# VHH binders against Type II restriction enzyme HgiCI (hgiCIR): the designs that were tried, part 23

Target 1, 345 residues: Type II restriction enzyme HgiCI (hgiCIR), of Herpetosiphon aurantiacus (Herpetosiphon giganteus) (p25258)
Amino acid sequence: MNYQRSFEDLEFNAIKWWPQELSATVAEASVLPILISSQDLFISILKLSGTHPEQIFDVINAAQISANLFLKHLVVLADYGGEMIKRLGKEFQEIFPRMDSTLEYYMNYTFKGEQYTYIFKKLPIKGLDNSKLAIDGKAIIEIKPLSDLYRDMIMILLYGSTTEQFNLAGLEKCEIGTILGKNEIIYTYITQKYLYVSRITNGANTNSLGQIAQTYVCDILSKYLPNDYSVTRNGKILLSDLNSQDSTKTSFDILVEFADKKVGIEVSFQVTTNSTIERKAGQARDRQNRMHAHYYWIAYVIDGAGNFERSGAVRAICRYSDCTVAYSESEIAVLAAFIQEKFNA
Short names: E, the ipSAE of ESMFold2; O, the ipSAE of OpenDDE; V2, 0.75 times the mean of E and O plus 0.25 times the DockQ between their complexes.

## First folded at step 10 (VHH; framework vhh_3k1k_2)

Design t05 (from n04 with I58F D102G S103L G105S T106G; at its last look DockQ between E and O 0.68; V2 from the best seeds 0.00; counts 0 for: pae E 10.8 > 2, grease 24.5 > 24.2)
Fold by ESMFold2, look of step 10:
Structure t05 (fold): chain B 345 residues (1-345), chain A 122 residues (1-122)
Amino acid sequence: as target 1 above (345 residues)
Amino acid sequence: QVQLVESGGALVQPGGSLRLSCAASGFTFSSYWMRWYRQAPGKEREWVAGISSSGGSFTYEDSVKGRFTISRDDARNTVYLQMNSLKPEDTAVYYCARVTWGLSSGYYTDYWGQGTQVTVSS
């Protein structure tokens, strides 16, 4: 079989987004992938919501976006995180006035120069936090309708900065309502905020996602390979350098061994653009040459929407790889077939 | 068939109070913003007050702010306008209106009631 795929063949077979069976595990490690994959929908909702202050709820319903996911976008954009949400809940009755006639709390806010009054429908509640809003960890993938609690929170996050209480509980950060319908500003504002969040979380969250990616590949390889093959995460091979006579420990994301035969495997699944794929591409020729000098093979499992935006790097990897596959069970089965072919030759 | 039927208009003395009702039928009332408009003799129809589909947000034209209160009762499919401290310049036919929306067009008024006459005179 021809295991050295072109960029086009690899991209055609790519899943680009994390497998659905891993959705909860990925969300627990980082919320960033689901925010990025829903970003264009979120932007569209903001662009279409600029004519009336509660129009956004009609647009959310028409777009069929989950209410908790929409709220998480606002929380991230406003930098109004879990500790501020707890503070808002604890101090709610001191922040917002209450109507004498109904005892309901309300918010006087401004939209496009007009003053409005919003009557809270569910707030205050005891113990307001990210858990009750289903915006952390695995809960973010739960489907939540636009409840009264979500409506209240969305109104606060949109318009809190326009109230007279703006200086309380971080409400000055709650300004997203002021950019509704301003198309050029919205796209730049949101994209820059997510780029900032990506930079802060990149190292720690990328390591966890990398381990999830490696484990998935290892589990599938073990399913398709004979039991006497060794499949090791973060395996190391002692390789000699022909020019220096020196030997060094060379690390691979996955190492498959049987007797004196070895395949080193590099794994990269990235929904965002980062430098990891460029580093792997820069090393690919040298690593292949050193493996071939010992009659070993090197393979790559490459997927994720972000990796395919770096086509030059992926093309280089395809060129200097003995086998390149995407990140589905059927694709990893092709990698297993490659390994068996080489080990039986 | 969308129907909006106003009632409660009457002759009242200056300083008096009046409550208008608009009974809605033929659509999912709770999904729509509702507005009151009025048209005085020889004048164009003007916006008076609006209330969101949820009932959570409302706003008023400047000359009625503090005197008029808009509300809605989704169980009865009815929007109300409580008018206090009435003045002769409040004399008009009052119309309720349904506000609808489209993804590309935003909010717009698509249905009007037949109107109810309010006359403020001694």
Scores: ipSAE 0.000, ipTM 0.499, lowest interface PAE 10.8, mean pLDDT 83
Fold by OpenDDE, look of step 10:
Structure t05 (fold): chain B 345 residues (1-345), chain A 122 residues (1-122)
Amino acid sequence: as target 1 above (345 residues)
Amino acid sequence: QVQLVESGGALVQPGGSLRLSCAASGFTFSSYWMRWYRQAPGKEREWVAGISSSGGSFTYEDSVKGRFTISRDDARNTVYLQMNSLKPEDTAVYYCARVTWGLSSGYYTDYWGQGTQVTVSS
């Protein structure tokens, strides 16, 4: 079996997108970078919104931020999680009063010492949750206009703590409206809250997309390889320098070992920066040579639409790889076969 | 040209009711926060009520809470002030005002009507 594949052969077998089984995990992991990248804009909006209770809507429109993304920022900042949102939805009619004349629900709130009334335009609705608000998973990347629903939610998140109902459905956490336009406080407030959320999310789920990609490959390899083979993530091999008597430890995304035989595996899927794949390409020849000098082998798992847009780099890697496969289970099985063949030789 | 024209001012007895109207023209009415102000003789102009562009939020000066109601009809480009349980202290010229927003300036009133006289007297 020819394990050295051309760019075309590799692309033909490529999945280009995350496997369905990883889609949820990847989506969740992707939320944080989006929040981080838009954080400054979010902060700016808060800073500019301190003179009027609904000024934030004008600023949102001017800033051209997606309404769901903005809401997500508020939710995160307020530590108003999905359960609270669901509860708010379920208990909405019990929480907020209705106008006698119009039967519309309304909220009395305070802004800068003045009392206001907000009439809800869309709430209550059935099934209020993160999904309905498009603030979870892949939905967060969708551009959503500032609808009545988003306005309603934003108002609650900003001013809920100032209402008579503050003790219901976690509305005491909804105090962001009190810091609008207060530039000195906003930065500190946001930084502290985001750090808290990041710790929570990092502790439970924040495997970097890269880690997710590697773990997937490791799991599949372990399934197809003999139990006696060692499969480790982020393994290092001591390799002699071809130009010096010095040995250096070389890192691989995955290291497979049995007895004195070793295969170093590099995994690249969509999350790699242009600089990373180019670097890997630039180093590919030397790495292969060094591995061969020690009678080791080097393999690559390469996939993702973004990587295939970098055809030059991928071609270079293919050229200087002992085995190159795509990101599907069947392709990783081919890699396993390669490893076994080499180890049993 | 931006125009605000108030109407509905009259002489009424204490406890009476009036509805003021402000007809707007020359701008996208639905995009603007609107306010009612009043100025009594010898006193400074004071805000009475405000309503957001969407009509979702409104606010009242404390002395008129429960008695006055601000509303808007965007289809008619009109803001209203329903005044109930009028008191002699409510006697003033009432003004309609457009509130605008700027990134640097925030919210401010940029246009005023000519006003309509409300007199509450026995």
Scores: ipSAE 0.462, ipTM 0.803, lowest interface PAE 0.7, mean pLDDT 89
ESMFold2 (binder alone), look of step 10: mean pLDDT 84; pTM 0.840

Design t06 (from s02 with G50A; at its last look DockQ between E and O 0.42; V2 from the best seeds 0.00; counts 0 for: pae E 5.0 > 2)
Fold by OpenDDE, look of step 10:
Structure t06 (fold): chain B 345 residues (1-345), chain A 122 residues (1-122)
Amino acid sequence: as target 1 above (345 residues)
Amino acid sequence: QVQLVESGGALVQPGGSLRLSCAASGFTFSSYWMRWYRQAPGKEREWVAAISSSGGSYTYEDSVKGRFTISRDDARNTVYLQMNSLKPEDTAVYYCAAERWGLYSSGTYDYWGQGTQVTVSS
């Protein structure tokens, strides 16, 4: 079997998108990229919504943004976390008054210096939280229409700070309605808030996705390889420098070992790792040479639509790899076969 | 043809009540904010009440708060103004106006009715 594949051969076997079985896990880890990708649209909606207090609903509908995604943006921008949402839900009847005639809950708020009353259409509800609102990582990718519940929540997030109840359930943070239509302020406000969120989540998310990708490959390898083979994530091998007497520990995403034989495996799947794939490509020749000098082998699991857009990098890796496979179980099985062949030789 | 037709105006005594109606036709009623205005003799037209297209939000001029209630029935393309505890100062021609987003400004609306006379007098 030819384990050295061309770019074309690799792409032909590629899945390009996350396996279905990982979709939920990946979705949880991918909230930030979704927010980033839709941020400009979100900003545009805010900019266009400054004329009257409910104009934002018309703009949302026109923009065709998912209601839960839009709400998530508001929540993030307001720094109105899941605990606050839960609290709002639990204390809703204590926070907002009811009309005597209709028993409907209502909110008095201010927009552009004028006082309005908003009648809640769906709130209060039991169990209000991120999950119920579909604004958590798993559900954020679901398309949700602008329902009464979303309208209610959006109104609170926009105007809560202008209510008499501003000091309750963190409503003082709900001030986004005050900047609607104010282009300069919106930009600054959003930039500052998103930077804060990104610092918290960005590093974790990228690493998490990488780990998910590696774990998947590791698990499949373990399934196909003999039990006496050692399969470890983030393994290190001491390799001598080709040009010096110095030895350095070289890291691999996955390390497979049996006796004195070793295969280092690099895994790359995510679009967010463009710099990583380029780096791996740049180092591929040297890494292969060093591995070969020790009678070890190097393999790559490469997939993802973004990686295949980097054709030069992927080609380089293919050239300087002992085995290159895509991200499917069948392809990883090929990698397992490669490893066994080398270890049994 | 776009039409707003006000009705319900009458002569009433102080403390009395009236319900004004504005029937809309010729446009997508549910997409418009509806407002009531009034103009007393020798005075400028002033807004009285407003209700959002969804019916979720409404607002009142301070002098009518607690006495007037605006509502809408989209199925009937009608906006209402329930006026209670009427005062002589409420005497005016009452106008219905429809406004779509993007054109929100005091006295500038997409569509206006012809008005209905409300007179509060002993």
Scores: ipSAE 0.637, ipTM 0.864, lowest interface PAE 0.5, mean pLDDT 89
Fold by ESMFold2, look of step 10:
Formats: structure tokens, sequence, C-alpha cells
Structure t06 (fold): chain B 345 residues (1-345), chain A 122 residues (1-122)
């Protein structure tokens, strides 16, 4: 059976995106629960705000929705993530023109065929990011009034696509202002955009998503392996020589044991690219050598569209692995078969 | 009692300047968009400029862009129209109007002033 895979074979068997059965669990590791519970209010605000371009601020105040929560809805719906927000802040003065007479920055935008000028009240600021806007993590539950900063950001996300600068800093995505008050179009837009896991949560919740990935693998391994095998998340093995003073244990995402036999398993599922897979690749040779010195084995469960963008790292993992599988039940069953083959040999 | 009172209309030569004022009372001025309209003899009333309740957004009709400036002073409950480079075709009665387009879907103006005459003639 082909346990040590090429990059191409591994990618061919990859699912690349979170399995549908995990969609609710992935959502709980993000800000999605509060977005879901406030979605009807958000939609109502959009429906009631179609008369003039700043009407939405009056409706937000009347609805008493927290300004950061409202902004988060716009960010998610526009797919205008934290990296785009950082870029907007970094390049703000190059994107938006400034009045000669007042030195204030402004945005020429369109609402219902008429051109308007909006004067920014707070932007630009240093270090614009999700943290300053309180739209990530537990900060989303903080109650924030409709400040000048939030007004500026909301105007950009509503009308940015209607500016002459729409090709800059992702402003072409900022089109929600064009659908205000248009009930049927709002419904269509939302069904196209809003019902899936948001990319905006990826950076803020990566550690939680890693634990979800590990638990899924553990559950499937427990299903396919004999009951007397021990399957443990975050298992630790002492790999030092017997007479060594080194008491540092080596951690694995999953540890499978039976009698004195062990398989250490590393799990990585990354929808967007990040450095985690590079770290695992850099450790792969050393970890395999240390496990083999004790007559143990090492395996990897590698998937996610982002991981496969880092082909060099994945190739290194495949090379220094006793078994490499993708992230589906059928693939994890192959890993279970590998474990049983090694433990019975 | 709601009241909008325009002032500052006068006879001026082409190329001249005027500043119109509209003093508001009897309502919460800071909650309203303010607009200027004008009506020339024998013509229908046309909009000229608008400024948002916050003062953050404003717009002008094409023939006055670059020549007219709308502004508001919420402390004095007054909206202004600075008119520069005046032309004979700017001759009209100028009206201010207040509108609040909140939770209702309508295009009606809540309040109107009585007007002030601007005449641009050599």
Amino acid sequence: as target 1 above (345 residues)
Amino acid sequence: QVQLVESGGALVQPGGSLRLSCAASGFTFSSYWMRWYRQAPGKEREWVAAISSSGGSYTYEDSVKGRFTISRDDARNTVYLQMNSLKPEDTAVYYCAAERWGLYSSGTYDYWGQGTQVTVSS
C-alpha cells in the first residue's frame, strides 16, 4: 500500500477545504455565532437605508447595534479581510485625495447615480487593523458607539467600489452601498456571499482550527483501530537516551500507542497559507530520525488549499514521513491501516 | 412653529459673489439634511446643493460645481450658500429646504423657506 506519497499523489487525494460535517464546529471557533445571531438586524438596517447615502447611520443608531459588530458584518459580507484593512491604512494617503484648503482627506462616491463627496473625520490613523476596530476575537462583544472612525470605515466599505480609486486596496469589493434599500437584491447578494465560513477569521482562530483538525483525525482513528490502541491528542514521548539528563519530551499532535509501539502523527489543515507547514517541514527529518532511533514511526495528515501552495514544505514532509495522508475519512483509514501494519509486524 | 428664513439675496453684476443664509428654528436642525433650491421666472424649481445632517457629505448640481459652496453651522442653526462667479442664468428665487429621510421610504421635503431673490444683471 502506498504510505509514503509524492506531493502530487497527496494533493490528488486532498479535499483542500474544511469538510462540510465540521462547518458548525469551525464556525464556533470564530466570530460567526454573534454574526449569525445579529444577521436579521443587520439585514433590516440595509433594507431601511436606501433613501440617502448617510441614512444608514441614523438607522444604526435607532437599532442600537454596536458599531464594531455592524462594521464586522460589512467586512465579512464584502470579504474585506484584515490584510486588506491593514493595506487600506498603510496606503490611505496615496489612495484618497486631500482638500488643499482644509488638508482633510475625502472620497468622491456615487449613490443612486449622483456623485457625493465625503470628508473623512478620523482617517488616516497609524496602524489601522482589526484590533483597533475591535472586530476580532472576544473584542467583538465590546459595545462601541458610532465614532468618527467607525463612520469613516463604514463609508469606505459601503461606497468604495463607486470611487475613481476602486482598483486600489481592494475597494472594488466595497459595493454594499449600491444595494441599500433594494430588498430582493439584498437577499440575492447575501445568499451568494454570507452563508459560508468567513476568511476574516482565519488569522485570529488558527490555533482553535488546528485542535478541530486533530480531534477529527483522532475520532476517525479510534473508529478504525482496535480498542486496545491508545489514541491521544497532544501526546508526548521521551526520546532521549536512557542515561541522559534531558527530560524534555517531544510532542506530537496525535500519539497512537500499543504495547511498546508508537506512531507520532502531525496534523496540518490550512485553508490559507501560513508558516505552520514550513515549521513542520523544517522539523521533519529530525523528528523521523529520533523516532526511528527508538523503533517508532512518524506520520502526517496534511491538507488544505493553503498548505498545497507551499509545495516545497509538503514535499519535504512526504520525504521524511513513514506515512502521509490527506484529510478525508478514506485517507485517515489508510493511516489506520499503516498503523496496524506496523504494530502487527 | 417651524421656520426657515433665507437672507442675503441681492442684485449683483456678472462675476460677482453673494452669500445666502438660511436660519432655522422650531425643529432639531442637526438631524436634517439641508438643501438649496432655485426657481427662475417661468421655470420649475430645481435643486442646487445639499449637505448631510452631519456635514460629512455634500453634492452640487453640475452648473454650479466649483462656483457654489454649501456649508452648515449647527451652533447657529444656519445653512449657507456661498455663490461665486455669478452668471445671468443664476438669477432666481433661492429656497432652503430641510428633509429627514430616516426609517420611512419617501422623497418628500419636510420644511421649506420663503425664498430670497438673487438677480445677476449687467
Scores: ipSAE 0.226, ipTM 0.696, lowest interface PAE 5.0, mean pLDDT 82
ESMFold2 (binder alone), look of step 10: mean pLDDT 80; pTM 0.809

## First folded at step 11 (VHH; framework vhh_3k1k_2)

Design u01 (from t04 with G50A F58Y; at its last look DockQ between E and O 0.34; V2 from the best seeds 0.00; counts 0 for: pae E 13.3 > 2, grease 24.5 > 24.2)
Fold by OpenDDE, look of step 11:
Formats: sequence, C-alpha cells, structure tokens
Structure u01 (fold): chain B 345 residues (1-345), chain A 122 residues (1-122)
Amino acid sequence: as target 1 above (345 residues)
Amino acid sequence: QVQLVESGGALVQPGGSLRLSCAASGFTFSSYWMRWYRQAPGKEREWVAAISSSGGSYTYEDSVKGRFTISRDDARNTVYLQMNSLKPEDTAVYYCARVTWDLSGTYYTDYWGQGTQVTVSS
C-alpha cells in the first residue's frame, strides 16, 4: 500500500468538513474565542447599567452588541447552562404567576432595594433552549436584535435570584443584576466566575479545536491498533539535532510506541485558512530527517477545507511524510495499517 | 415644550374605581419612565406608581399594591393609573411626572403635571 500520498490523492479522500459527530463539540469550542473577544464590551455594559433596572437594554443597544451574544455572556457568568434553560422553559408556567386581568406572566424582582414587577413579553414559549435563543455554538455568530424574548431572558438572568421563586429552576444563580453599576465588584465577580480569560488563554482556545481533532484521531487509532501499542496525545521524543550535538525533546500531536519503535503523528484539521499548516510545512523536512535518524517514522493527518486551500503547505507535508491520510475513520485506519506494518517489520 | 396633562379625577364612593390619564407632549414619551404621585391635604407628596420606558417594569407604593395599576400607551403618549377598591385615604391630588436618573442612580422628576383631584367619600 502506498502511504505517501500526493496532494491530489489526499484531497480525494478528504472530508474537508467536521464530522457530524464532532460538529457540536467543535461548535461549542468555537464560542470561547468570541466570548473572550467581547468580554471587555460585556463588562463595560454591566458597568454602565446600574441606574435603573432596565438600563441594560439601552446600553446593549448603544453598544451594538448582538443580543444573543450578550445573553450568552450572562448565561456563562451565571452558570446557567442549557439544561437549566430547558428546565426554565418547561416549568415556566409553574414558576411565574400570571396577571388576572391580562393573563400575562410576570416576575416580581428587586433592584437596589426597591421591588419591581416585570411583565414578560414573549415568555413562555415552547421549546426554549440554547438553539431557540441562538446562543449555541453555531448560532452565536449570528447577529440578533434585542427582541422581546431576549429581554425576557435577560431580566430573568439579572434578577431571578431576587424573586420569590429563586429556589426554582436555578434562579438563585441569576444574580447579576445585583452588581450592575458596581464597578469594583463586577471585575472581581467576573474573575471569580472564570469568565475573565487572559490573552494567554486565547492561545489555549485555538488549541481546543486542535485537541478535539487529536482526540478523535487518537480514539480511532486506539480502536484499530493492538492494545499493547502505546497511543499518547502530545507525546515527546528526544531527538538529536542534526545541526548540533544537543538533543531536544520534540513534541507530536500523537505518539504511537511499541518496543523501540515510534511513530510521531501530526494532526491538523482546519476549515478556515490559518498559518498553522504553514508552520507545520516549514518544519516538516527537518522533523522527518530527525525522526529517520532515529529510525522512527512521521505521519500526518491532514484535512479541512482551509488546509487544502493552502496547497503549497500540504504538498510540502506530503513530501516530507512517511504516511499522510485524511480525517475520516477509514483514512485513519490506513494510518493504523501503516503503523502496524512498520512495527511488525 | 414638555407638557403633562392629567385627567380623570372625580368624586367616587369607597370601593369605587377610577382611571386617571396623563397625556404627554413635547418629548419622546417612549424614552422615559413615568410616575404617578399624590398629595393629600396636609401631607407631603408621595409617589404611587412607576412604569419603565419600555412598559416592561413597574413598581407600586405598598398601600396601593393590588388595587392600582399603572400602564402606558406609547402610541398615544399617555400613561394611565387604574385605581380600584378606592379608599378615603386615597383622596389626594394625583400628579403625573416624567422621571429621569442622575449619575448616582437616583431618580428624580423633572416635569410635573398640574394634577387631578381624586376624592373618595361616602
């Protein structure tokens, strides 16, 4: 079997898009960078919203933040997850009372020591969940105006803890309204809730998709490889530097080992173009040479429409790879076959 | 010019109902909180009810809770006070007020209506 594939051969077997089974996971992971990038704006909105209980709506409009994105921030900050939202939706009529005259649902809440009543404009609705609110991974990038539904949800997330129903549907977590306009507290509160992520963590988030990709490949490899093979993510091999007498630990996305034999595997799945594949391509020749010097092998799992748009980089990788496969299970099985062949030789 | 004009005040018997109206003009009505105040003879003016600019939130003084309802119609630039189960203690001049907020988060009234007399007597 020819394991050294050309660009064309590789692309022919490529899936180019995330597998359906990973789509949800990837979507969720993709929300983090968006939250991080908009965090300062979110904080600013909170800081400016402390004068009256509905000032936040004016500030949201002025800030031109998407309503679903803002709501997502609140949900994350309150640790009010998707299951809780579903529960709120399902139990809404049991949680909140109705006006006798208009039959509208309402919420009694407290703001700065004064009691208010909020009349819900859209809730209750059937099928309330992350998708309905467009706060899930796929929909979070969509721009949503501040609709009545978002207003209702925002009010609950802000003031739910101050209601008589605070002990229902996790409303005790909905206390963000109590810190509005309190600049000294907001920062600490957000930090404590781990919403404040340093720029360093942004790098980690890009790594999250990579990790997802690696995990997928690792799991499939483990399925096809003998149990006595060691399959490790983020493995390191001590390799001699070809240009120096020094040995350096070289990291691989996946390391497969059996006895004295080793295969280092690099995994890259990119739907959009980035510089990561270019970097890997630039290092490919040296990495292969170093591995070969130790009688080890190097393999690549390359896929994603974005990567294939970088044809030069992918070609370089193909050239300096002992085995190059796409991201499908069948393709990873080919990689497993390669590994077994090498290890049994 | 900002104008607030109250109407609907009358003499009613205890237990009766009355609906007050306040017609607003000269400003963007939908952008402001509105409040009703009342002043009984020999007493200080006190707030009765408030409604947010959006109409989503409202608040009442404790003595009127469950009996009075504040509402607004932005299309008509009007705020209403439905008063049910009226008591002699509700006798007062009722005022409509436009409300704003200072930087400290304290609300204040910048414009008042002329008031309308509500008398509850047997």
Scores: ipSAE 0.545, ipTM 0.842, lowest interface PAE 0.6, mean pLDDT 90
Fold by ESMFold2, look of step 11:
Structure u01 (fold): chain B 345 residues (1-345), chain A 122 residues (1-122)
Amino acid sequence: as target 1 above (345 residues)
Amino acid sequence: QVQLVESGGALVQPGGSLRLSCAASGFTFSSYWMRWYRQAPGKEREWVAAISSSGGSYTYEDSVKGRFTISRDDARNTVYLQMNSLKPEDTAVYYCARVTWDLSGTYYTDYWGQGTQVTVSS
């Protein structure tokens, strides 16, 4: 079996996005990965919705995107967070006028220079918040149909800035309806907003996602390896420095040991880019040489769409590793086979 | 198989009212936006009013705002145009139209009715 893979072989076996069985755990740590993985679909919906103001509902249904996930995209882009949603719910009857004849609330909005009237079907409701909309935490992965409540919320988030009430409850932020169908503007507008949010959110959640990634690999390795192998997260080995007389404690994301045999494993799953893959690549040659000087081995578990955008770094890791696998159960089973082969040789 | 049949056109005095109906058949009426257009003698056809497939959004051409009301009855497969405070300038053949879209994002009128004549004259 060829354990030292090319970049092309590694990418062919990559899953690129978090495994579905981890979706709830990842969503509790950060909703950003599911937003990024669905971003191209969201952009396509906006591009196809520029002819009529409610066209977007037909396109959402055709795309089969969950209504809560689509709404979350709008909430993030508008920066219309949970406190604004609560305020909208509390102030709804002061913000929007009511028709005397039907007692229904309505919104006068503008699309392509023409004024429209939208009649709310479900709003107002008591206790409007992120929880009722299923747009926070693990609830984001629940499949929600395009209900009257979601239709009402989407209309507000798209067109609220074009209403006479735009200065109330943060509705001036609700502007995405003005760019529908404007293909050149949409991609730039959305990616700039997502890049800014991604930096803020990922900085807060990087340790949690890294721990999730390491735990998944450890659990699968333990499934495929003999029970008398030691599988340790954040293991350390004392290694001689090749360029000095000292010895240095060297840390690995995962350390597998049996008797005096060791494999150090580095894990990187990155949906977006950061400095971690470049740092690991810059260290790969030295770390492999130091492990080999002690008759140990080094392996890497590398995946995520962001990592594969850094092909130079990933190629360097593949060259300076004894085994490189992607981030799926079948791929981690290949890593387990490598370890067993080396420990039994 | 798609048919749109307008009715209700008549001769009316200025300031009067008319209700136009457009009976639809041969398609799932509730899935489509509907529009009214009109064409005055010697003029190009112009848009008058539009209503979304859900009935949740509607709009009007400027000269008819406040006087005309578009509505739909999905149980009867019918779109209506209630025309109040009629003026001689409203004299035209009025057409019902179905609006569709494709995955490229283009919305367009794909079917027209035969039209119904509205004449506003003393």
Scores: ipSAE 0.000, ipTM 0.324, lowest interface PAE 13.3, mean pLDDT 82
ESMFold2 (binder alone), look of step 11: mean pLDDT 83; pTM 0.829

Design u02 (from t05 with G50A F58Y; at its last look DockQ between E and O 0.58; V2 from the best seeds 0.00; counts 0 for: pae E 10.6 > 2, grease 24.5 > 24.2)
Fold by OpenDDE, look of step 11:
Structure u02 (fold): chain B 345 residues (1-345), chain A 122 residues (1-122)
Amino acid sequence: as target 1 above (345 residues)
Amino acid sequence: QVQLVESGGALVQPGGSLRLSCAASGFTFSSYWMRWYRQAPGKEREWVAAISSSGGSYTYEDSVKGRFTISRDDARNTVYLQMNSLKPEDTAVYYCARVTWGLSSGYYTDYWGQGTQVTVSS
């Protein structure tokens, strides 16, 4: 088998887009940077919205934040997940009463010690979920105006805990309205709650997509490699510096080991163009040389339309790789074959 | 020019009903919260009811809950106060007011009507 593939060979076998089975995971991961980047704006909106129960809508409009993005922030902050949203949708007619005269659904809620009634404008609707609200996956990047549906949802997320129905459909979690305009507590409240999210998200940094990609490759490799081979993510190998007498620990996305043999694997899947592949390309020659000096091998799993747009970088990687494969199961199997061949030699 | 004109005030017996109207002009009515206030003799002006710009939210003072209903017709640029089960304590001049919003100031009333007299007496 030809393990040293040209750019053309590699591209021919490339999938260029995320596998369907990973699409949901990748989409979810992609939301995190957007939330992080808009967090300050979100906080500011909350701080400015404490005078009147619907002031938040005016502030949202003034801030020009997308309605779905704002709602996503509320959902995350309230820990009101997709299942809860679905439940809310399904049980909506059982949860909230209707006006006798107009048959409109309404909720009685409290804001700053005063009671209000909110008449729903769009709810109930069939099939209420994250997708319909455009608060999941790639939909979060879509700009959505402050529609009646978003208003309804926002009101529930803000004041649900103050309703008589607070014990239904997780509405007790919907208490964000109680902190609006309270600058002294908003930061603390959000920090505490978002720390939880951040803990979830700190793993989901731009590195999260990389991790997802690595995990996928690891899982497939483990499937095709013998059980006695060690397959680890983010492995480190002590390598001598060719330019210095010092040894440095070199990190690899995946490290496969058996006995005294090692294969370091770099994984890159990029749908959009970025500079990460350029960096890897710039380091490729040195890394290969260092690995070879220790009688180790280096391999690359390279895919994604964005990476292939960087043809120079990918070519460089191909040149300084012992095995280069694309991001399909069949291609990873080729990598497994390469590893086994080297380890059994 | 912003104008608010109340109407519908009258003398009614206890237990009676009355509907007040406030006709708005000179501004985009549908963009503003509206409130009803009342001022009884010798008392301070107090808010009675409020309705959001969208008509989606409304609130009442405790003493009028269940008896008064605020509503709006944006097509007619009018806000209403339906008053049922009126009590002598409801006797006051009732005022319609526009509520505006600012980033720094929040919500505040910037325009008032001339008021309409409501008298509840046997």
Scores: ipSAE 0.491, ipTM 0.810, lowest interface PAE 0.6, mean pLDDT 89
Fold by ESMFold2, look of step 11:
Structure u02 (fold): chain B 345 residues (1-345), chain A 122 residues (1-122)
Amino acid sequence: as target 1 above (345 residues)
Amino acid sequence: QVQLVESGGALVQPGGSLRLSCAASGFTFSSYWMRWYRQAPGKEREWVAAISSSGGSYTYEDSVKGRFTISRDDARNTVYLQMNSLKPEDTAVYYCARVTWGLSSGYYTDYWGQGTQVTVSS
């Protein structure tokens, strides 16, 4: 068995995006992975919606994207957060005028130099917030049809900056309607805006996503390994420094032990790029050498679209690894086979 | 079989009012934007008013703003054009039109009515 995979073989076996069975758990920790995995569809909808102001609704329906997920894309891209949504709801009747004849609220907006009037169908409502829109936490994976409320919210987020009320309730941020159908501008705008937003939203949630990734690997290893093997998260072993007489406790994301045999396992699943994979790559040669000096082995579980954008780091890990696998159950079963082969030899 | 039938055109005095109707059949009316166009003698056909498939968005050519009102009644499959404060310049054949878009891009009028004559003369 060739457990020391090339970068190309590892990427070929990669799932790149979080498994569906983890979608609720991942979404509770961070909505960013589901936004990134649906980003290409979102971009396509914007590109196809430049002909008239409400064309986007026909395109949303044809694309079969959930209305709450689409709205979340707009909310994130505009940086129009939950506090502004609450403010919009609380101040709605002071922001938007009413028709004299029907008493319905409306919004005068501009699309491609032409002025239009949109009549709100559901707004105002009491208690407008992220919860009613199902755009945060695990609610984001719920499938929502394009209701009148979602239509009203999408119109505001697309065109609010073009209204006479643009300086109220953060509506100046609601500019995405101005780029519909402009393919080059859409790509640049989304890349720059999502990079900015990902930096401010990705902070403390990185640790939680890492723990989710490690737990999934541990659960699968426990299915395929004998019960008398010890599988622990954040395991430590005492390793000698190759250049001195000293020893230090070295930690691994997962440690598998049986009798006097050990495999240290590092896990990285990243849908966006970050420096974690570079740090693991920089340590890989030394950690392998120190493990081999004790007749132990080192393995890596590497996946996620963002990690594969760091090809140099991933190649280094593959080179200085006894076993490298991707993040699927079948791939982690290969890791389990490697461990059994080394422990039974 | 898609069909658009305009009615309500007449001879009126300046300052008068007319309501045009466009009866639609042979398609899911609520799924389409509808437009009114007009063509005066010797001139190109020009856009007058448009209303979205939902009825939530509408717009008007500048010279008719404040005088003309477009509306739709999805239960009757009908688009209306209420024309008030009519001027001799409004004299034209008025056409109802269905517009469509595709996922592969493309905006076009795919069906026209036969038109109804509006004449504003002193």
Scores: ipSAE 0.006, ipTM 0.382, lowest interface PAE 10.6, mean pLDDT 84
ESMFold2 (binder alone), look of step 11: mean pLDDT 84; pTM 0.835

